Miniprotein binders against q9bqp7. Designs and how they scored, part 170

Target 1, 240 residues: q9bqp7
Amino acid sequence: VPQNWFPIFNPERSDKPNASDPSVPLKIPLQRNVIPSVTRVLQQTMTKQQVFLLERWKQRMILELGEDGFKEYTSNVFLQGKRFHEALESILSPQETLKERDENLLKSGYIESVQHILKDVSGVRALESAVQHETLNYIGLLDCVAEYQGKLCVIDWKTSEKPKPFIQSTFDNPLQVVAYMGAMNHDTNYSFQVQCGLIVVAYKDGSPAHPHFMDAELCSQYWTKWLLRLEEYTEKKKNQ
Short names: E, the ipSAE of ESMFold2; O, the ipSAE of OpenDDE; V2, 0.75 times the mean of E and O plus 0.25 times the DockQ between their complexes.

## First folded at step 14 (miniprotein)

Design we20 (at its last look DockQ between E and O 0.77; V2 from the best seeds 0.79)
Fold by ESMFold2-Fast, scan of step 14:
Structure we20 (fold): chain B 240 residues (1-240), chain A 103 residues (1-103)
Amino acid sequence: as target 1 above (240 residues)
Amino acid sequence: SERIKRLEELAKEILRLVEELRKITDDPLVLYLLDMAELLAEFALDAAKRGDLEEAEQLLKWAIEYLEWAVEEVKKLGVSPEIIERLERVLEEAKRTLEELRK
C-alpha cells in the first residue's frame, strides 16, 4: 500500500504544546480484542529463515542450560523487561516519588545503563499508553512519548545482554516505533504530532545504553516497510 | 495423501489449542509462546500442503514444544485443574499423533 494513501504524519496536527495537552502523561489502557497488535503483526510476518535461526539459537541455549534452565532464563528475561519498564514509568511519572518505589528497581544494571539518556528526556506526554490506527486496524502499547534533546519522540526501551551499536541490530524495532507513531498520529485520544523515534537499548551489566534516533525521513522509510508487513499479515489471515 | 491430510489436521488442532489458551490468559510470556506455536503451525500447514513432510513434521514438533511450555506456565497462574488436565490430555494425544506420522 502506497505511503501517500496512509501517511505516517497527520498534517492537521502540531508537535507544539498547547493548553489542551494534559498536565500528567496519558496512560490509556490496552484493550485486547480481534484487532491485531503491532507485536503480533511483526511476529506473524517473520520469515521462515528468521524462525529457523531463532530455533537454532534456542537449541544452542538448551545445550548450555538444559530445558529447565532455558525456560528459567526466558522467564527471567521477561521479568527483567517488566521491572525495567516499571522502573522507567516510575522515574518519568510526575505523580510518583522515588521514595515510594523499591530501591532495587533503581539500582538495576539496566537503569544504570540508561541514566545518561534519561538526563536528555523531558516533557513526557504519554507512558505505557494504548494507541490504535482506526483506518489501518491495528493497536499497540507504546512505552513513552517525550522530548529527547528537544524533539518529541516515540521512545521504545529495550533490554539486551550484549551491546548493539548499530540500528540494524534492532531490525524490527524501528518498524515497531513507526507503527506506534502512525497510530498515535491518527488516534483521536491524542491531539499532538510525533515525527521522531528513539530506540534505547539498555544493557544488563550497566554499560552505557545505545540511543538510536530516527528523524522524520528515516521514520517515513520504515513506515513504508511497516505498511508492507501489515499488508502481508492481512493477506495471510484472509487466505487462511 | 493420507499422511499429508493427517499433518494438516494436526496443524489445525494446534491452531485451535492456541486460540483456546489465548482466551484464558493475558500473561506476556504465555502469549509470546502461543504466538510462536501459531506461527510454527501455520508454516507446518504450508509445508504439508507443498508436500514437504520433513519440514512440516519438524515445525509441528517445535509448535507442540511451545504449547507444552505454555501449558506449564498457565499452571503457575492458578487456572482450574480440570482445564489443565484436559489441555495436557489433548497435547499428549497431539504428541503421539506426530510420533506416529514421523514413522
Scores: ipSAE 0.692, ipTM 0.872, lowest interface PAE 1.2, mean pLDDT 85
Fold by OpenDDE base, look of step 15:
Structure we20 (fold): chain B 240 residues (1-240), chain A 103 residues (1-103)
Amino acid sequence: as target 1 above (240 residues)
Amino acid sequence: SERIKRLEELAKEILRLVEELRKITDDPLVLYLLDMAELLAEFALDAAKRGDLEEAEQLLKWAIEYLEWAVEEVKKLGVSPEIIERLERVLEEAKRTLEELRK
């Protein structure tokens, strides 16, 4: 049990989606703070075994691609991810539909991959928006808050070259989603609450993306795991 | 042992360098590299405290490799040459220290 237990859901916020669909999605800028990001917390709390596995993978990739080739590969992974998120923001933003969509951003296998998911996405409330949990002292930048199949979700978009048909294969992504949910649900910049999460794994080859829906129960389970990771991080930083 | 102490000091120096680099940029790639370096340096520090010197040395080697990469990326982002030169100097000192300890 986490020592610093905090609820993922805010009892003071109504679950009723009755807030008028904001005409414009929220986009709160991330402030540079000494406050750790969700990503930082998750990375800094990786196990030694996980790190060794990653390093062994890196060494194998370097043997295959060379050192410069591996650096280029890694840079491209980050760039492709960035472009994918930018393209999704453009697609999901009502205002950017009026700007000359860089047609080149839309011509990706990843965008093709998510088309069937986008059909079920509506009521976009936030895009690339910062969240802060003041009490638990962490921040994050969430990709999207929207309705998926009529359920309000924090949506996290992921790129992959390998199939990830199971939520377990998404590693710490479920923790990231619930961390964003918990922060948003207690962030004063947001007037609404989310009870569901969605991880969408997009594929480079344009094959259909895998949606991993997280109901309130599953979110609560992962929230407990997130709190444990956050405590581990906090303890680690106190001992430094 | 003196060797343990020196490995611990090197790990702490790497952690300081990570913290300095974190103040310079918010580039996601750089931040990833810094997180890996930090984590490896922390594991190295723990290994050194346990007397696992070979493990500590290996972890520090990997941490330094990530820092080298991070400095290269920061250099591409147009950071002040004076800052880069300072970072490179500290990094080279760390590398030399590690090589001395591995002998």
Scores: ipSAE 0.845, ipTM 0.925, lowest interface PAE 0.6, mean pLDDT 92
Fold by ESMFold2, look of step 15:
Structure we20 (fold): chain B 240 residues (1-240), chain A 103 residues (1-103)
Amino acid sequence: as target 1 above (240 residues)
Amino acid sequence: SERIKRLEELAKEILRLVEELRKITDDPLVLYLLDMAELLAEFALDAAKRGDLEEAEQLLKWAIEYLEWAVEEVKKLGVSPEIIERLERVLEEAKRTLEELRK
């Protein structure tokens, strides 16, 4: 249990859409600073066992692909993830309707995979937008805030073929979502809050994406685990 | 004791190089590689302090490999040749130091 518990929700904020909401989704720019990002906290709190398993997997891949082949493979996985997020931002943003003309960006199995999810997404409030938790002192870049089947969610888009080291395990996906949620709920750049999360895993072959909905109770459970990881990170860097 | 101190100094040099490279770019692949080098160097410091010298050396070898890969990726970004040449010289000295310690 964390020694310095902090609530995930802000009691001074409405959980309802504001009538004066912006006409376009928020896109707060992420600025480099000294405070850690969510992904850095998660990466820097990997266990030694996780790192050794990763290195063993890496060596197997190098035996199969060669060292240069493995580096190219890794680079392509990062590129595919970037392209997927760019495509989704374009699809979901009315301000970027011109990006619908980039046929290469929109023509992917991953985009086909999420089509049935996108039909249930409405009321987009934020896209590729920075969040900062001013009290707990961490930042992030969330993918999307929108309604999914009538529930306002922080939505995180994942490719099924993702680099293991980017988020050391799929166990961390819920931690990432709640960290963004907690930061947004206490960020002065946002006037509203979110109580639910959604993780969408898309498939390269276009198979229907798998949604994982997180209600407020589940978010609170993962929030506690996130606070422990953040505490580990903070203590580690204090002693270094 | 001397070997422990040299391993600790090498790990700290890797950490300084990671910090320097972070100032050059926000490229997600480079940042991932730097995060791995940092984590491995910190595990190596812990191993050296415990006297686990073979573990510390292995962890530093992996950290250097990630850092070499990061420099390769930074070169693709068109950074000044002076900066790259300095980074490469520091890395080559780090690699020679580790090879000497493994004898």
Scores: ipSAE 0.759, ipTM 0.897, lowest interface PAE 0.8, mean pLDDT 85
ESMFold2 (binder alone), look of step 15: mean pLDDT 85; pTM 0.857

Design we21
Fold by ESMFold2-Fast, scan of step 14:
Structure we21 (fold): chain B 240 residues (1-240), chain A 103 residues (1-103)
Amino acid sequence: as target 1 above (240 residues)
Amino acid sequence: SERIKRLEELAKEILRLVEELRKITDDPYVLYLLDMAELLAEFALDAAKRGDLEEAEQMLKWAIEYLEWAVEEVKKLGVSPEIIERLERVLEEAKRTLEELRK
């Protein structure tokens, strides 16, 4: 149990639209400051066991690809993720899309992979938008807030290369989603409440993406785990 | 005792390099590599304080590898050659120090 518990949901908020909600999805820029990001907290609180597993995986990959091949592979994972997120932001934005850039981005197998998920996404309220938890003192940049099958969700888009997924990214995905959710629910820049999460794993070969839906109960369970990681991070940095 | 102190000093040097590199880039991949180097250097520092020299040396070796990758990636981003040369020199010195301390 966390020593400093705080609720994920804000009882003063509703998931229903109101008159103050903008017609265009919010895109608040992430301003770097001394407040730690969700990704930093998660990275800095990995266990030694997780690091050993990651290093074992790295060594196996280097045996197959060579050291330079592994570096290129890892760099490409980040590059493809960035391109995938840019393409999704373009697709989901109601603003005029970039013509030539859209053609290049939309050729990706990852975009084909998520088509069946996108059919169920509507009512986009935020895209690539900064969130800050003012009481718990952390920040983040969420991918998307939209309705998925009628439920307002924090949606996190992930890329995966079969059969060799980037192992580190899989463990903390639910924690990342609920951390963004809790921040948004208490961020004065937003007026609504999100109670559900969705992690979408897209595949390079265009195979159908896997949606991992998180209802309010599951989000609450992961929120407790996120609070423990945040507490560990705070204690670790206090005792340098 | 002196070997432990030198491993602690090397870990602290790695942590300083991480902070310096954080100031020159916002690239997500570089930041990931720096976060790994920081975590590994912190594990090395803890291992050294506990007297576990083998773990400290292994963690420092991995931390330096991530820092080398980070510098290589920053070099691709068009950072000043003077800054890159200084970083590469400091990293090469750190590698030599670790090799001297390892068997």
Scores: ipSAE 0.580, ipTM 0.820, lowest interface PAE 1.6, mean pLDDT 85

Design we22
Fold by ESMFold2-Fast, scan of step 14:
Structure we22 (fold): chain B 240 residues (1-240), chain A 103 residues (1-103)
Amino acid sequence: as target 1 above (240 residues)
Amino acid sequence: SERIKRLEELAKEILRLVEELRKITDDPYVLYLLDMAELLAEFALDAAKRGDLEEAEQILKWAIEYLEWAVEEVKKLGVSPEIIERLERVLEEAKRTLEELRK
C-alpha cells in the first residue's frame, strides 16, 4: 500500500496544545477484539532469519540456565518490563491518584537509569492509552505521549540487560512507535498530532538510559516499512 | 505425500490450540509464547507444502515447545481443571504425533 494513500500525519491536526485538550492525561482502555494489535502484526511478520537467530539464542541460554532457568529468566524479563512501565505511569500521572502505589517500584535500577530523561519530559497528554487506526484496522497500547525537550513525542520505554533476549524486538522498536503515532493521529478519541518518536532504553544496573529520538522525516521512513509489515500480515490472514 | 499431509494436519492442530489458549489469558508472557508458536506452526506448514520435511519437523518441534510452556503458565492461572485436562491431552497428542513422524 502506497504511503501517500495512508499518511502517518493528519493534515487537519496540530501538535500544539489548545484549550479543549484535557488537563489530565488520557488513558483509554484497550478493548480485546479481532482487530490485530501492533505487537501481533510485528510478531507474526518476523522473517525466517530473525526467528532462527532467536532460536539459536534460546538454545545457548537453555544450555547455560537449564530449561526451567530459561523460562524463569524470560518471564522475569516481562515482569520487570511491566513493573517499569507501571512505575513510569505513576511518576508521570496526577499525584493524588497514583501516589504511593508501590514505593519499591520507584527505586529500581531502571528508574534510576531514566532520571536524566524524565527531567526533559513534560506536558504529558496520554499514558498507557489505546489507539486505533480506523481505516487501516489495527490497534495498539502506547506507553506515553509527552513533550521531550519541547517536542511532542510518542515515547516508548524499553528495558535492557545482557544478554539481550529478543533481538527482533530491537529491530522493530521504531516500527512500533510509528504505528502508534499513525493510529493516534487518525483516532477520533484524540485531537492532537504527534510527529516525533522517542525510544528510551533503560538499564537494570542504573547506568544512564539511551534516548533514540526520531524526527518527522525518520518517522515517515519507518511508517512506510510499517505499512509493508501490515500488508504482509493482512495477506497472510486472507490466505489462512 | 502421506507424511506431508500429516505434518500439515499437525501444524493446523497447533494453530487451533493457540487460538483456544489466546482466549483464556491476556498475560503478556503467555501471549508472547502463543505468538511464537503460531508463527512457527505457519512456517512449518509452509515448509511441509514445499516438501521440506526436515525443516517442517524441526520447526514443529520448536512450536510445540512454546505451546508446552504456554500451557504450563495457564495452569497457574486458576483455569478450570476440565479445560486444563483437555489442553494437556491435545498437546500430548501433538507431541506423540511429531515424535512418530520423526522416527
Scores: ipSAE 0.661, ipTM 0.847, lowest interface PAE 1.3, mean pLDDT 83

Design we23
Fold by ESMFold2-Fast, scan of step 14:
Structure we23 (fold): chain B 240 residues (1-240), chain A 103 residues (1-103)
Amino acid sequence: as target 1 above (240 residues)
Amino acid sequence: SERIKRLEELAKEILRLVEELRKITDDPYVLYLLDMAELLAEFALDAAKRGDLEEAEQLLKWAIQYLEWAVEEVKKLGVSPEIIERLERVLEEAKRTLEELRK
């Protein structure tokens, strides 16, 4: 049990829409500050075993691609992920985006991969939006909050070319989702309650994306694990 | 031993460089590279404190590799040439220190 336990859900909030809810999805910018991000906490509390496994994978890839080839590969994964998220934000926004609509962003295999998932997504309330847990002192940038098959979810979009685990976040995806959820539920910039999560893994070749739905009970279980990782990070930071 | 103390100091220098680099960029890929370098340097510091020279040296080698990649990426972001030259000099010194300690 975490020493500084705090609930994931806010009893003062509802997941039902009300008249004061904005008609346009929220997009609060992430401000740089000293408060750690969800991804930083998770990255900095990886186990030694996870790190060595990742380094072994890296060495195998470098043997195949060369060091420059590996850097191009990993850089391109981040670039493709960014473009995928930009395309999804454009598709899911009911209002015209501020950036130029790029047809090439909408033609990727990743977008083809998620078409069947998108048909079940509606009632978008936040896109590429910052969250902060003021009591637990962490921040994050979530991808999307919307109804999936009628349930309000924090939705995290992932890209995959089906290689072996490439980034540590692959091991910690559920923790990332619940960390965003807990922050949003207690962030004064938001008024609604989220109790479910959805991790969508999209494929470069356009094969159907895999949705991993997390109900409230599962979210609560992962929330406890996230609190332990946050405590580990905090203790580690004090000792530096 | 002297070698353990020098490995600990090298790990601390790498951690200082990571913190400096974080202040000049918010690029997600660069931040990922810096996070990896920090984690590896922290494990290296722990290994050095336990007297595990071989593990500490290996972890520091990996940490420096991520830092080199981070600096190369930061060059593409239009950071001042003066800052880049200083960062490259510090990295080259760290690499030389590690090679010297492995001998």
Scores: ipSAE 0.609, ipTM 0.835, lowest interface PAE 1.5, mean pLDDT 84

Design we24 (at its last look DockQ between E and O 0.74; V2 from the best seeds 0.77)
Fold by ESMFold2-Fast, scan of step 14:
Structure we24 (fold): chain B 240 residues (1-240), chain A 103 residues (1-103)
Amino acid sequence: as target 1 above (240 residues)
Amino acid sequence: SERIKRLEELAKEILRLVEELRKITDDPYVLYLLDMAELLAEFALDAAKRGDLEEAEQLLKWAIDYLEWAVEEVKKLGVSPEIIERLERVLEEAKRTLEELRK
């Protein structure tokens, strides 16, 4: 149980569209400051066990690829993830066309992987948009808020080359989603309520992406775990 | 212990440097490398405080690897020479701290 509990959902908000909702997706710019981001909180509160497992994986990869090969592999993973997000933002934005963007981004296996999911995505309300929880003092940049199969979701797009890459913790993906959700639900830059999450894992070889849907009950359960991680981060940094 | 105090000062300096770099770059790979270096340095300090100098040495060595990679990547971003110089100073201080743990 967290010492400083705060609700994930805002009782004054609705997930139903209304006339005040913008016709174009919101894209609030992320302000660079000392307020911790969701990804920073999660990375800084990894367990010692998780870190040692990551380092063992790194050592094995270095044995296979060499140190320079591993650095190139890792930087390429981040680069491909960034390009994947750029392509998805372009595809989902009503202001963009295929001709306005480099089509090489749209030819990736990751984009092919996610096509079946995109067919069920509509009513996009936010893309690559900053959220801030003023009371809990954290910030984030969410990928997408849209309806998935008729449910308004915070959608997080993930790339995977292998079933178990330790470059990012898959265990923390639900926490990341609910952290963005809770921030958005209480952020004055937004007027709507999100109660569901969706994690989409896309594959480099174009194999069909795996959607992991999170209903309101599951989001509430992960929200409590996120509050504990945030509390751990705050306590750890206060002692520095 | 002077060795523990130096490790504590190093961890604080890495944290301050990471916070400063977060204000001037949003490159996810660079931020990942810096956050890992910070976390590993903190774990090294915790190990040293528990008297596990072997684990502290290993963790600090891994932190130094991430700092070295971060310096290489930051140089590609076209940031000011002053920032690069500070990163290199922190890296050298980390290497010096590692040598002290080995003694």
Scores: ipSAE 0.726, ipTM 0.881, lowest interface PAE 1.1, mean pLDDT 86
Fold by OpenDDE base, look of step 15:
Structure we24 (fold): chain B 240 residues (1-240), chain A 103 residues (1-103)
Amino acid sequence: as target 1 above (240 residues)
Amino acid sequence: SERIKRLEELAKEILRLVEELRKITDDPYVLYLLDMAELLAEFALDAAKRGDLEEAEQLLKWAIDYLEWAVEEVKKLGVSPEIIERLERVLEEAKRTLEELRK
């Protein structure tokens, strides 16, 4: 049980989406602070076993691609992810705010992969927006807050070259989503509450993306795990 | 042992380098590399404290590899040559120290 328990949901916020569809999605900039990001917390609390597995994988990839080839591969993974998020932001942004859609950004297998998911996405409330949990002292940049199949969700878009048909295959992504939910639900910059999460795994080959929906119960379960990771991080940093 | 102490000191030096690099960039890719270096250095420090010297050395090697990569990426981002040269010197000293400890 976490020592520093904090609820994922804010009892002071109504579960009813305020009917005022904000005409424009929120985009709060991430401030450079000493406050750790969700990504940092998760990365810094990886187990030794996980790290060794990653390093062994890295060594195998270096043997296959060479050191420079592996560096290029990794750089390309990050670049493809970035471009995918930029493309999604462009797609999900209101037409009036659409900067000249770089048509080249839209021509990707990843964008093709998520088309069937995008059909079920509506009511975009936030895009690439910073969240801060003041009490728990962490920050994050969430990809999207929107309705998926009529349920308001924090949506996290992921790229993969390998199928991830199960939520368990998404590693720490569920923790990331609930961390963003918990922060948003208690961030004064947001007037609404989110009770659901959605992880969308997009595929490079354009095969249909896998949606991993997280209901309030599942979110609460992962929230407990997130709190434990946050405590581990906090303890680790106090001992340094 | 003196070897344990030196490994611990090297791990702490790597952690200092990570912190210095974090101050000069917000690039998500570089931050990823720095997080890996930091995590590996921390595990190395713990291994050294336990007397697992071979494990500590391996973890430090991997940490240094990530730092090298991070410095290379930061160079591409147009960071001051003076800062880069300083970081490269410290990194080379760390490499030499590790090589000495592996003998």
Scores: ipSAE 0.798, ipTM 0.912, lowest interface PAE 0.6, mean pLDDT 91
Fold by ESMFold2, look of step 15:
Structure we24 (fold): chain B 240 residues (1-240), chain A 103 residues (1-103)
Amino acid sequence: as target 1 above (240 residues)
Amino acid sequence: SERIKRLEELAKEILRLVEELRKITDDPYVLYLLDMAELLAEFALDAAKRGDLEEAEQLLKWAIDYLEWAVEEVKKLGVSPEIIERLERVLEEAKRTLEELRK
């Protein structure tokens, strides 16, 4: 039970965007900030057991690939994630068009993997947009806010290789999504709120992505867990 | 207790280096490496305070490895050679200190 509970939803805010709102998705700039990001909070509150498991996995990979090989593998995982997000922003942006020079960005198994999900996505309201929770003092950069099968969601796009590396682990993905939702719902840069979340896990080989839908009740349950992690982070950093 | 104090000071030096490096980049890959080094150094500090010397030494080794990795990646970003050379010297001293303590 969090010591300082705060609601995920804002009763003073509409659940649906106004029909007269501009059709261009919001892209609020992320500013360098001393307050923690969602991903930093989650990473810094990993348990010692999780860290030891990660290091053991890392040592197995180093045995197989060599130290430099593992560093190259890790760098490539980050690069592929970056390119995947860039491609999705381009695809979902009304001002973005496919360029011949950018075709390699759009020709990936990950993009093929999400095609069936993208057909159900409409009404894009935000892309790669900063959120800030002024009261709880955290920031984030959400991937997408759009309707999925008629429900307005914060959508988080994840690349997933098999076997999955801990570096881009899905263990905390629900917490990340609800943290973004809570921040957006209380951020003055946004005139609307969202009640649902969607996590989309894409595959390098183009296999159909797995959507993980989170309704309002499930989001509220994970919101409590997020508040506990944020509380733990705050207590940990008071002595620094 | 002398060994505990040396391990605690080494952990704090690693944390100071992490903070310095965080100021010169916002690259997500480098920041991930720095966050791992920070977490490991904090676990090591806690282990040293409990007197778990072998655990503290192992955690510091892992933290230093992440920090070395982060410096390598920062070099690729075109940061001043003077800054990198200084960071490498401090990091090599940290490695030597840890190896002396492990014996």
Scores: ipSAE 0.757, ipTM 0.891, lowest interface PAE 0.8, mean pLDDT 85
ESMFold2 (binder alone), look of step 15: mean pLDDT 85; pTM 0.859

Design we25
Fold by ESMFold2-Fast, scan of step 14:
Structure we25 (fold): chain B 240 residues (1-240), chain A 103 residues (1-103)
Amino acid sequence: as target 1 above (240 residues)
Amino acid sequence: SERIKRLEELAKEILRLVEELRKITDDPYVLYLLDMAELLAEFALDAAKRGDLEEAEQLLKWAIAYLEWAVEEVKKLGVSPEIIERLERVLEEAKRTLEELRK
């Protein structure tokens, strides 16, 4: 029920992917500007209840770890996530200029966790690449576009300390994936159409990662929810 | 009325500080902290406008904490000491203002 609906898929694009350079995955740099990012839109449209729940969790953690301990914990979570993404980009970029790999970067429990998923990933089209939806006015930096079990997917890599068996436990992650998908499908820097998504939750202890596959129908459902969040963000900005 | 206006002004000042810090760095972790401070300050501004002083004060306290955390992280990135000192001074003034209003 968004006021300004727009389709996630581009009817003028082929279902068969065709890369602009089939030997090298695309990596378009993200340029900062006034246009909001997907992550900013989602962060800025959290409900007051969600924010209070996060603050209560934060206070409980501070009681356990101390303020400095909690800051170290959260900083470390961000750092581990960054290292995980760097390792995955390195693993999936065999034909890029960066052919050397840091052995330490490839040794994390998160990389061990994701090994069985990587066996099903091929035909990488884009890595750490910027997308922009010119009509809906948002930008993003997606992790990966590749075939997973033969289907072209926007793939989002996530780290977690604890197993999350349900897709709901990844909260806004499905919205993030479809936002990138819709942008890419309408971005002139890309020529292919993506209709599926994949959220991979990797675990610090190396236990097997959980893949959450999203078919075209599920992507369409989450796209409607993303449009509502984008509308909420736009209305909020008009009041400032 | 006076207390409400002062809480609104403090929330607006925090929002201004968030925008200034965004111009200094594009570090994802710092940007996350700034986004949290912005959201909390916006909720605080809304609470102040509704006359909900207790909620506004609590939200501003949390927003300032995220800003202090962001400034600490920015120091590690090699930003000018002069800029950091100015930001720390403004944040200390904001903390002092909030403490006065809580009374």
Scores: ipSAE 0.539, ipTM 0.804, lowest interface PAE 1.9, mean pLDDT 84

Design we26
Fold by ESMFold2-Fast, scan of step 14:
Structure we26 (fold): chain B 240 residues (1-240), chain A 103 residues (1-103)
Amino acid sequence: as target 1 above (240 residues)
Amino acid sequence: SERIKRLEELAKEILRLVEELRKITDDPYVLYLLDMAELLAEFALDAAKRGDLEEAEQLLKWAIEYLEWAVEEVKELGVSPEIIERLERVLEEAKRTLEELRK
């Protein structure tokens, strides 16, 4: 159990639709500073087992591609991820033109992969927007906040070379989503309450993306795990 | 033991190099490589303190590999040649130190 427990949901915020909500999605820029990001906390608190599994995967890939080939492959994965996120932001923006949207859909198999998910996404509230938890001292850059099948969600877009049919095979992605959710729910730059999460895993070959929906109860369970990771990170830094 | 202290010192040198590299880049891929190097060096430090020299040596080897890749990437991002040359020299010394300690 976390020693410094804090609630994920804000009792002072309504989860009801607000007529005064801005019509244009929020995009608050991320300012990097000494406050750790969600991704840094998760990366720095990986288990030894996770690290050794990653190293074994790396060794197999280097055997197939060569060291230079593996480096190019890995850097390209980051580049394609960035392009995928930029395309999705453009697609979901109200100011996007039809021609530009069509071009974005043709850019990669990842975009083709998510077409069926996008049909169920509406009411976009935030895109590529910074969140900060002032009490717990962490920051993050979330991908999207929008309604998915009628429920307001923090949506995280992931690219994968390999299908991930079950949420337990997604590593720390659920923790990342609830960390953003908890920060947003307590960030004064936002006025709404988010209680659900969605992880969308898109595939390079264009096969249908896999959505992993997280209801409020599941988010609360992962929130406790996120608090433990944050506590572990904080203790590690105090002892250095 | 002397060997444990030297492995701990090498791990700390790697951690200092990671922090220096973080100050000169915002590239997500480079930051990922640096985060991996830091985590591996921290595990190596823990392994050395527990007396597991074989695990410490392996983890340090992997940490140095990620640092080498990070330096190669920042070289492509237009960082000063003087800085790159210094970083490459420090990494080569770290590799040599580890090879000597493994014997």
Scores: ipSAE 0.577, ipTM 0.821, lowest interface PAE 1.6, mean pLDDT 84

